# Ledger of designs, part 19: VH-VL binders against f1miw6

Target 1, 251 residues: f1miw6
Amino acid sequence: MPHFAKPLLRNIITRNLFNSIKKKQCLQYLQTLRTLQYDGFTTVYFGETDIPESLVTGEDFSDGYYMPTPTWCVVHAGGSQGWVPWKYRMFLRDELCIKQEDNLFFEFCDVVKKAYGKCAIVVKERRRQDATRPKEGKETEAQAHVPSVVNLTSVTCCPEVAKSYGHKLLTLPSPYNYLNPLDSAWSSLKWFIINNRKEFCLQSVDGVYSYQYILFSDLISKGIERINLSKWRTITTKVRRWENYYLGKLS

## First folded at step 4 (VH-VL; framework fv_izeltabart)

Design k1
Fold by ESMFold2-Fast, scan of step 4:
Structure k1 (fold): chain C 251 residues (1-251), chain A 124 residues (1-124), chain B 111 residues (1-111)
Amino acid sequence: as target 1 above (251 residues)
Amino acid sequence: EVQLVESGGGLVKPGGSLRLSCAASGYTFTEYYMHWVRQAPGKGLEWVGEIDPSGGSTNYNEKFKSRFTISLDNSKNTLYLQMGSLRAEDTAVYYCARDTYEYDSGTYYGMDVWGQGTTVTVSS
Amino acid sequence: DIVMTQSPDSLAVSLGERATISCKASQSVLYSNKNYMNWYQQKPGQPPKLLIYAASTRESGIPARFSGSGSGTDFTLTISSLEPEDFATYYCQQYYSYPYTFGQGTKLEIK
C-alpha cells in the first residue's frame, strides 16, 4: 500500500540527517583531539565499567524467581602511557553519592596534572543529546516519552574543574565506540575475571563454590594489573587506526 | 629505503640547553612510534622516551621527564629532543629509533630502524 | 622499574664454537603467551641492530645461527657457531612496561 510506504521513507530521510549530525560531531571531536595532542596535551580516557558479582562467582540466576545481583562499578583511566598513576575506585552501586563523585574528579584532575601536565580528558557520551537530534515526523511528535532520570557516569565530570587545572574535557560521541581504548581494557578485565575466577575460590565441596571465599577485590586488582603498558600500547594503536579511518572517511 | 638521520649534537656547558633533530624518510611517519635512546661512552643503552607522531602523545623515562621534551613536526617528518639543565652525566650518543609495528596484531615489537646517532658532550 | 640483568659481562669464544648469553628480568615480562623482550647486537661505532623480538622470533635478515629462548623472567640468546662478524656487544631489552629498560650488555670477544 502507497500510504503505508510513505512514513517509512520519511523516517529514512530523518535517520540520514541524524547520521550526518553524528558524523560531523565525530569529525569535530577527532580534529579537536588531534589539535590538543599536537599542542602538548596528554590524552587520558576516563570511564567506568560494571562488574556483577555473578560474573565473579560464575553463578547463573536465570532460573526461578527474580534475584537481583549486586553490581560493582569500577572507575579508572588510561591511555598510551598506561593506567594513570591514580588509585582506581570500586563502588557498590547503592553506595554512590554526588559528594564522593565531585571530590573524586577534582582529585583525578590534580593527579594527572602532576603526572602528565595538561591533559585532554576523554569521557564517553552517556547523556541525552536533544540539541543534536533531527526533526521528527508527526508520528514521532505524537509519541509521549518523559524521561524522569538521565543517567550520567557514576562520577560527575565537570568541564570547569578540568579547566581549572589546564585540562580540556572531551566527550566521545556514542556511535563511535571503537575510538575508546577503555572499552577494550574493560573487555580484557572481564575476560581475565571469567578465565581466572575459580583460582580465587578458597572452598569447593563436591563441586560447589561459596562466594564468601572469593576475594573479589584481589581478582579485579590482578586483572587490572595484567593490562600493562605494552597492552595499552596495543589497544591505543588500534584506536589510532580507527581514528585515521574515521578522519579519512568523514573529511 | 627507510632512513633516520640525527643532527644537533655538540659541545654544551653544564646547565645549558640543546635541541636534537631526527629526520625520517622512506615510510609513513605517522604510522610508527619514535624513540630517543642514549648511550654514554663505554656504557650501555638507556631509553629516554617515545612519541606517537599521529597523536603527539609522549612517554618518558622519569629520570628525564623534568629536563627533556620530545616533540614533532609532521610537515617535515621530523622529531625533536629538547634537552635542558644539562649535566656532565648527559654526555652520550643520542639515537632516534622507529618501533617495529605488526599491522595484524596492532603490536609494537621493538626498534627495527635506528639512526647513526648524534654526540652530545657536556663539559666546561 | 624492571631491571634486566645479563650474564656474563664478557665472553671469549673461539670461531665455530657455541656462545650462550643469559638475561634475567626482575619481574615476569610474559602476558597472554607472549614474552615482551628483545635482543639487540651493537658493533663498535654502529647503532644497535634488532636481532630477536618476542624472546624467540628472529628479525628478518638475521642469520639462523642466532636463536632466542626462555619465558617469564629467564631468557637466553644462543649463537650456534660463532663467525668473525659476531664480535659485538649484545643487549636484552624489555618492552613489557615503561620505562623500557636494557640489560647492561654482554661483550662477545672472538678468540
Scores: ipSAE 0.000, ipTM 0.397, lowest interface PAE 18.7, mean pLDDT 77

Design k2
Fold by ESMFold2-Fast, scan of step 4:
Structure k2 (fold): chain C 251 residues (1-251), chain A 124 residues (1-124), chain B 111 residues (1-111)
Amino acid sequence: as target 1 above (251 residues)
Amino acid sequence: EVQLVESGGGLVKPGGSLRLSCAASGYTFTEYYMHWVRQAPGKGLEWVGEIDPSGGSTNYNEKFKSRFTISLDNSKNTLYLQMGSLRAEDTAVYYCARDTYEYDSGTYYGMDVWGQGTTVTVSS
Amino acid sequence: DIVMTQSPDSLAVSLGERATISCKASQSVLYSNKNYMNWYQQKPGQPPKLLIYAASTRESGIPARFSGSGSGTDFTLTISSLEPEDFATYYCQQYYSYPWTFGQGTKLEIK
């Protein structure tokens, strides 16, 4: 059912439904996902979010004294079963290209296979929105038309790797991010941080880098823990209702 | 107040099919995950699968995925287990159960309400 | 799959005595300081009844004599002073990963 309490989001979603290319991609995504679910695949949503340290400290840079704060990229996955029993990762944004774990997706696929069996792994589409220019990266004709991998900011998700573990990798079209329950989980995490950061204030241990990192990590861990199975079931139920709405509307 | 009532059990020959029902009352059906759990005579508990009544999402124990289907009818507040290709090893009491919701923690932890069970006997 | 192993299979205890039942998971069911495991009581001819969830939280209406402890892979259900109505079979269950699995059960008998 449409989310009537949020008129702006409802109107954005309605407008996006009429983009013919994305409408077909969304319909194909939903049909494929439902087929996999009925075949016994467990749906897991894999993704990331950025958490600047200023979100924890509550700094107002408009005060005239500006110090850049690190931004952490948090990678995790979840679904109707809750967070996957996999150790979430945190990467400093400025270190992503240097300290990125090449085998991270391999490890993830192994963990969820052991936990859930065969999975439908859903990731966001990372394609450019500019339709008049080709991708500015190292783009080949094959990558432009038939990409063999899907790149997140911190992790490369390879369909062949997923397949080797018995999984299916699905890409959610970018304008339909509302169908990704992980985005709601990330919003809940950020709200938890904002409402609980005073208890974990980094300023209370100025000059002790190790303890400041532990304090920040503890806050993030507690926030992730607070997004429990009940919360995940609520979030995924709302996504499922939107999926049913779109399937009825688009088919 | 909250009650789950199973029905549809009985005798069936190997290779046959049977549909079990679970009628729920006394709470908002769509707000709680529902489970099927079975217990063979003199044996322990075995989880069959679950369904989210609000969206219809299902999760199964892998050994049952090809033969059993969980479905629901929200207009009747009723959960179903469609069993096919039944074997002697499927002889059991089948329970439906609702997830626990702990208000203070806001968390679902397990199965707080169970039906009385319905017996399925598969014999030649 | 996560295998839940209980010990002992059967235990005879006198009224008023303490009973201790163990449950071991084949892998950790601990995530972010929460243990994803439950304890159930089942009497003959009745469905199971939830006693304890999240390893140590007593379900509403469950007497204080029941307590759960442990973390990770090793869990214990303790009944501090047995009453006649406590003689039943007890099951542990993990809800850390699918499929959800139960222990084989521990039958508590009067001595």
Scores: ipSAE 0.000, ipTM 0.396, lowest interface PAE 17.9, mean pLDDT 77

Design k3
Fold by ESMFold2-Fast, scan of step 4:
Structure k3 (fold): chain C 251 residues (1-251), chain A 124 residues (1-124), chain B 111 residues (1-111)
Amino acid sequence: as target 1 above (251 residues)
Amino acid sequence: EVQLVESGGGLVKPGGSLRLSCAASGYTFTEYYMHWVRQAPGKGLEWVGEIDPSGGSTNYNEKFKSRFTISLDNSKNTLYLQMGSLRAEDTAVYYCARDTYEYDSGTYYGMDVWGQGTTVTVSS
Amino acid sequence: DIVMTQSPDSLAVSLGERATISCKASQSVLYSNKNYMNWYQQKPGQPPKLLIYAASTRESGIPARFSGSGSGTDFTLTISSLEPEDFATYYCQQYYDYPLTFGQGTKLEIK
């Protein structure tokens, strides 16, 4: 009809309820993960990151050349043993809704089982963009529990599929970014791209950089390879320290 | 202990662009909403926009939505304000501020921690 | 947008006297017996400092001489006995709806 009586209050109440719930979910996540690790499960963090082509082409925002740029979704997994021995994937964002590989998660589960045995597969919580919000403006704990979350936009992660290979699928709540070593790995990849993109870009006559997909793929591959076993051990050690901190604070 | 430090301000020509940074320390960055607020010389406070560090969702003052973008780097606990198509009237001190909203306790409203500000001057 | 209007624009007060600053919202910021508005203090060359939230609750570390009152559209900040460090500009702000808006400010000056 007209307006919701209290749009900002609804947002504040919703944030409060979600964040209280997420603290409990984080504690449950950490307790479950530690139990699985003690039972001999290998922890593997599975995730995605978006790399806009402007990050690769080296557009200088200080010069005022601003234009929409295609974005690539990079999918990979890693842990204390380094990157998993699985070929990382790259998907053009605009094509993700059209091109779905139904078997990708099956392949992933098979590969990590062969490499590590039973795994605790950790995926970060992500809110679905098409989620319908209640229009009455009424917020309750019941409404806050309505599921509207997907783990990845690029790959459908099915708990039953993971279980069929002897794995456990865990969801990490989004506010606890320090508990996900992949976020550090993705930052390292993007830092590598920014510092090495000059080798892979050509400037067009219009002042817009052009590049080839082969060169783009090579740059991404080199950046991923730069995040070696030693670096993974460093970042997973830092994650372990954050896990201990949150276990003490949330318990 | 809890601290916000802005940087990136300076002198720019009309039509130019500038990226401001705000480095947060002493708390869990992802647990609080972050705001950008500006203040023109001798004038009052004007809200630019906010971002949720946990999800990246943003809300803007419509006045700035087409020219300014708020973003994050959670690995660095850093908030950014990308400013484009700058005008003389964008000359101001830009503050970053933390929302008083607490995840665990009841709702607290307002901006309890502010940076010292970074100055943007737009002139020919 | 919710417009926040302060009065007066400037107020001259002597040390030890009471200072009263008013703030009016263009629409009610009251919901379920709570007012979604704050008061800030700003000294020259410094960022704003949160004084009062939810119209009447003092932020931690704020002296008892500061108090907030009012409901709905009409709000008041009172300083019961003015100290030298209180000479500053004071802003009200609403947290009820987007965009977040501030009053134009009231400058408290020594008489």
Scores: ipSAE 0.005, ipTM 0.407, lowest interface PAE 10.7, mean pLDDT 78

Design k4
Fold by ESMFold2-Fast, scan of step 4:
Structure k4 (fold): chain C 251 residues (1-251), chain A 124 residues (1-124), chain B 111 residues (1-111)
Amino acid sequence: as target 1 above (251 residues)
Amino acid sequence: EVQLVESGGGLVKPGGSLRLSCAASGYTFTEYYMHWVRQAPGKGLEWVGEIDPSGGSTNYNEKFKSRFTISLDNSKNTLYLQMGSLRAEDTAVYYCARDTYEYDSGTYYGMDVWGQGTTVTVSS
Amino acid sequence: DIVMTQSPDSLAVSLGERATISCKASQSVLYSNKNYMNWYQQKPGQPPKLLIYAASTRESGIPARFSGSGSGTDFTLTISSLEPEDFATYYCQQYYEYPLTFGQGTKLEIK
């Protein structure tokens, strides 16, 4: 529950939750999700997070000099059963416009069908990216409210594809970040990286730090593995509590 | 396209009143907080206040709270600033602005769309 | 009120040079790993334009040469290689506490 001392921050958080359109979208989302869960669908949350290489190396910007670092987009899915038995993907952020793969979602749907049967696949609202998209200032907000289009920046998620495997694709409306357990999983991953990056840092003889970069993917893989079934159950239990709060408040 | 169009500025004598309008188009008006920000000639930016179009709740810079009122008409997608007891120091360009929306989290971080401004001159 | 103080008040730079503008908040604007501060660009006769929000996130359509850094109370806007269209006044702003407050502005002038 919001309890911040600063009125503006409480207002920002609270207003977004009770916006009339977002309120209706959230209530519809929760009712649909609960119905699917009752009908035996397994809930899986599918999403992405950005990990800058500076987070791994421990680079700081103390004198105001900013040097761009490569940023990796990590794509994975999980739920109360833990991480899905699907190899997570990593994409270089500045290449996403050419690395968005429409075949990846087919593979994902097949994997979770074989692992769990029919799933309710939950993704955050994202607009579809394509080469002919209008310039900035045209229709960004309007496009966000088109219910038939769902897309992560790295992966195109098509409701018709999900349906062909017996799944239901649900869009989690912004701003209800408390309803996405992946946000907590990503936070745990980044915390793991910060606390373990020194294993890749070797101080040189002359007192200058050097980083022994083994594999960026190795550190990320270890961090993902650290978020085990027990942690996922804790995270999803907290999400369930927020779902109950919003269902009571919005209905 | 997302657009804010302001009107209602002009020359007014000290002690007078004026109502500014800001017509919004190209997005769902009720989803975004709206702000009034002013700028005196050759000076910096000063926040006047904000309103929530979905509920009508307002927050003001205390400096203006007793003389200025922010209101809206959702049927017209229009924001208003009613200014009373105007003084020479209220001479400024008045901008309306919409909150930035971080799509991923739905968190607002700032003002991403601004009107062109309307000039209010308070002079004898 | 949170007071936002910019330095320098004005800066004369040549095309292709790096420009650095500082902004200091009188108290921390950090909450839950997010800095509630923004950078705006304003050209004469035009409204402000959002450049960077949350201290370091570039607004859509803003060139990569603009970057923001810092956390808590000390923030920096950097333009890596100045273009003719970059000569403008730059403002920092906090979104942490009412009333919303802006810095006094830094005017970037051609040398």
Scores: ipSAE 0.014, ipTM 0.461, lowest interface PAE 7.5, mean pLDDT 79

Design k5
Fold by ESMFold2-Fast, scan of step 4:
Structure k5 (fold): chain C 251 residues (1-251), chain A 124 residues (1-124), chain B 111 residues (1-111)
Amino acid sequence: as target 1 above (251 residues)
Amino acid sequence: EVQLVESGGGLVKPGGSLRLSCAASGYTFTEYYMHWVRQAPGKGLEWVGEIDPSGGSTNYNEKFKSRFTISLDNSKNTLYLQMGSLRAEDTAVYYCARDTYEYDSGTYYGMDVWGQGTTVTVSS
Amino acid sequence: DIVMTQSPDSLAVSLGERATISCKASQSVLYSNKNYMNWYQQKPGQPPKLLIYAASTRESGIPARFSGSGSGTDFTLTISSLEPEDFATYYCQQYYSWPLTFGQGTKLEIK
């Protein structure tokens, strides 16, 4: 039987670009982005990533099955200038539906306008959660691999709001996430977490037993800081080379 | 065809230094993490360290961090291992290997391509 | 560090028989329903070859007789019908956390 193929970035790009609809959407996105850049717009990539608490602890909490843990949603933006000078946000996934940040995108647009002037703000194409799949948090469902993820926007990105600040909001088609440098930044953050979580564990000794804590905010903040201007330039340069390649290939 | 070729191994005295090279061909070098893995005669595999595709981030087995340095030159598609303060227990075959990282999932896959290895012998 | 322990150290199997090799991690290598554990084959005088990644996914070009199973801390590599070219040492490896670590190896000997 055929097995899940190990992805090669070039093969993924080639396969996705041969889909007629997605190829046209990608070409249109790239042409629009280049036009905006030539018109003086600064490109910023805005997005989010999920950090499960289990990524920090690295431990099984159940016998015979896996127990879901709380998931934090981290929201930030960056580009060739590094992380934007905007304080990143963290939200518990379970609280996103009740703690709406209606004004956060307004604040973001104002901050990047003051820092960079007019911006081309790139966000990922939103995918709906598969309503037929079990929700994370049910014990019997935790053992089953459930790839369906809620594509919750912690921040509602409105094109009209962006325009009111002189920005343009662009949507990157989902199969071309490799053209989003922010995803590379998120991967670096998660790798940092996995490899440095022990350094951020607090040990409390009371003469009876040791008690261990993990400092989430400190670990995540330090991981974000490790993705410095030099790394952002490397990431965005690689993305721009791929953009140039495909603009030439698709013409 | 995807290929990794190591070179630079040889006989060195204890306390000496040696630089190993790994020349990559047949793929886009800047898309993969690269690893050094060693194997002492008749023993198992031991991970030495890794370097990210940009060359800006390295991770080491703590045993080697103070004595060994991993670097790369993307213009030459070449990975390096600089070894210092060599000891008899560093005698081994040194392999370079590539690893695939997927951005969407943040997933590491494994070392799918390996070089033939280069032998380092530390002896007086 | 995550310690990977294999059993047995050596296994003698006749051609056509099933071979089962075990690997135990000192802590869970599971994250988001994926096990960060690989299996490699090494023949005498050759570099290691990736057989299975993510505990159970067969690498491209690897024969269907090879299969991996297990989750969390306990993993198994199974060769359903041993062939002459399967004479080799097999290593498990975790890529969940640095430093990356390998098991001590299981040597498969053909009778």
Scores: ipSAE 0.000, ipTM 0.421, lowest interface PAE 15.6, mean pLDDT 76

Design k6
Fold by ESMFold2-Fast, scan of step 4:
Structure k6 (fold): chain C 251 residues (1-251), chain A 124 residues (1-124), chain B 111 residues (1-111)
Amino acid sequence: as target 1 above (251 residues)
Amino acid sequence: EVQLVESGGGLVKPGGSLRLSCAASGYTFTEYYMHWVRQAPGKGLEWVGEIDPSGGSTNYNEKFKSRFTISLDNSKNTLYLQMGSLRAEDTAVYYCARDTYEYDSGTYYGMDVWGQGTTVTVSS
Amino acid sequence: DIVMTQSPDSLAVSLGERATISCKASQSVLYSNKNYMNWYQQKPGQPPKLLIYAASTRESGIPARFSGSGSGTDFTLTISSLEPEDFATYYCQQYWSYPLTFGQGTKLEIK
């Protein structure tokens, strides 16, 4: 049964290789971020989250029978200072005809410069890195090759644009989402939506569901508003503890 | 065959700028960290900085941070070093190198493949 | 910055003799049971060549006469029986803390 041993070995090795490479990337990211913070840069986390309409309607898709619903992408930024004083955006992610606004990131960089001065802008990595380097003569041990995966964003964040406003753009490695306080903010938003979605009403018209965009937009706005400065300070404190752990320090 | 080929070196006057290139072939470019290392005539090795081609994150030796920028073009498997405000003490052979990977520990430790180097001379 | 100091700065040895090169880090490069320390060989007009990584792991294709030892701050590169091709300059390098730093080099010369 040598064949049963081969899949187990590959699975363990592939996971370990991916995790170790991402840990190195995470340590490098944290060292750079701390240097910028020491140099007076304000940290802002810029990102997005997907809100499927099914989250608002409360429909159960366990039977797999219902037609897929549209997904909305919400774009915002925040940090220890709270939400940035920038109008958040909403886009239909699955709509091929929606064109991204060319100047959106320019506007963002200008707004945060006026509000905070120089910023360290943190975004999630666009692409995953996967490792392989087999030692010569050890071909079976080098089966942990995992291809890179491209992750699309609704807004193009250009390092050169950030630099032109005095900012630095940093990329947080994919598996370390818990180092991004924005993910906690998005979880709070989704929890608010689930618990307040009775104010969002769907109407069936000739077998097609329609909704009032104004009510949907209001629900999202209320959810964002409930994530106040106090909540942001709590979640950024938790992130700081994880950062200290990964820098080899424990309080 | 895994290869790194540097180019772009030459004679530059003090205060000038120069961009070095490093073309990689024979492996998956996005899977390895890339470094720039320099060596002044008759002196030892000095680390300039590194970049992760999959995430774009960079780390620099602080003394070069304000004058030098590392970038890349993944579509060309090419690494760049943009050098500004050059001084006589920047005269050196500049090498690009990729990180090696230790299989058993899952950790990158060292620079296993190096280019031949490109010479930068800063002189009036 | 972590300063890497090598000794001696030059060493003259006979063919077949043992050579020992030392490297001292100003701070520990040991983290989570790993020593972030490498050894390189450089011949005139050529780029460096990785010999040993993680203080003691020999790179693929490197002869068994090369060995690395030590932990934390004190490291040693040993060549058990010198061959003509081993006359070169040797560098240690730490990879625990940014910036990455190299030792000043040890030149190995024929006696």
Scores: ipSAE 0.000, ipTM 0.377, lowest interface PAE 14.7, mean pLDDT 77

Design k7
Fold by ESMFold2-Fast, scan of step 4:
Structure k7 (fold): chain C 251 residues (1-251), chain A 124 residues (1-124), chain B 111 residues (1-111)
Amino acid sequence: as target 1 above (251 residues)
Amino acid sequence: EVQLVESGGGLVKPGGSLRLSCAASGYTFTEYYMHWVRQAPGKGLEWVGEIDPSGGSTNYNEKFKSRFTISLDNSKNTLYLQMGSLRAEDTAVYYCARDTYEYDSGTYYGMDVWGQGTTVTVSS
Amino acid sequence: DIVMTQSPDSLAVSLGERATISCKASQSVLYSNKNYMNWYQQKPGQPPKLLIYAASTRESGIPARFSGSGSGTDFTLTISSLEPEDFATYYCQQSYSYPLTFGQGTKLEIK
């Protein structure tokens, strides 16, 4: 019997179209980034990572716990010059909308302008699928096919704000996360946490949330500090090798 | 003295699996990327992949990515290469090597320290 | 992939003579005034040994008779006056782009 592959072919076509669009977006991103670098822009990668408390405690919640572990969102930026001279931020995911500062991105743009001059600020593509999702209790509006506001990070990054400081905001397509050196920095942070969390667990005190927070924030700060200038230069060099590979595939 | 010592090589049948180890000493293990490089009998050098001991981040030569995995045990300053679905063409001496670092440029260029190699033979 | 092509495959030279080995990259390995190209020496039964990195920078402990030159796609390793210990196979390698690639090797033999 013939193998009927209509659903498989549809999925392949959809995936190939998606991949084709993302390859074009990646090439446009790389060309724009290199042009800005030639024009004297300093590249800084701005982003976030999620750190579940279970990563710190070492507890397995796959069985025995039905409530999700509290998750912390850490926001920072860096590049070949190291971490930017901006105080990193840390927010509880569940409280993000309450704790969000409206002017954080203004402060960030001002700090990097003073430190580096004009910057090419690179952020990851976010919430594309959510932006096109039908609204509750309503039919999908024609507007859903036109991209609306998307969150590029947990901090709202406005292109107009960046431009007012002489910066350019660039979006890195999601399948090419390995072109973001910040993801390697986040991996190093999480690796540090995993290898040093035993000391944290031995020092934690039941029923004293503020004390646990102090220990937790200290562990995170130590992990960030271990990602020094030398490490950042190594990470950015590895990213540049991938960029060169993709630029070589232009034909 | 900086030293890399490989082990775990041997004779294995096609389709089999093998894990190679590389024990590092004489330097801060987490400060340098580590590489696996292989060399078939009488042939040249071929890059397999690299890993960052400070973060576990890996990069592979695409031809090995589906069959080989690089991992670490930082408590032992040891690098591993897990090889699966082995074929006759995987017969080679496997070297671990430490990435170079140039302070002035802040860049890694190549490989300054190599182990003596461990031999993997894939045959019936 | 960047293909690294060495020439010649083998070279016979007398002691005290100059030896030159060429390496050609299929694409430029130059970025921001730095060439991401290295040279290694390998003797039978031994691992490779780094000689030159960044096309022209001699690794610590490498004798002054070894020198590297070139930029972009064309590179040369020169041994100004051959010593007995120099008879080995030499490999070029690029680190400009993934995957990292090596030349096929040049075997230096006594004439």
Scores: ipSAE 0.452, ipTM 0.769, lowest interface PAE 3.0, mean pLDDT 81

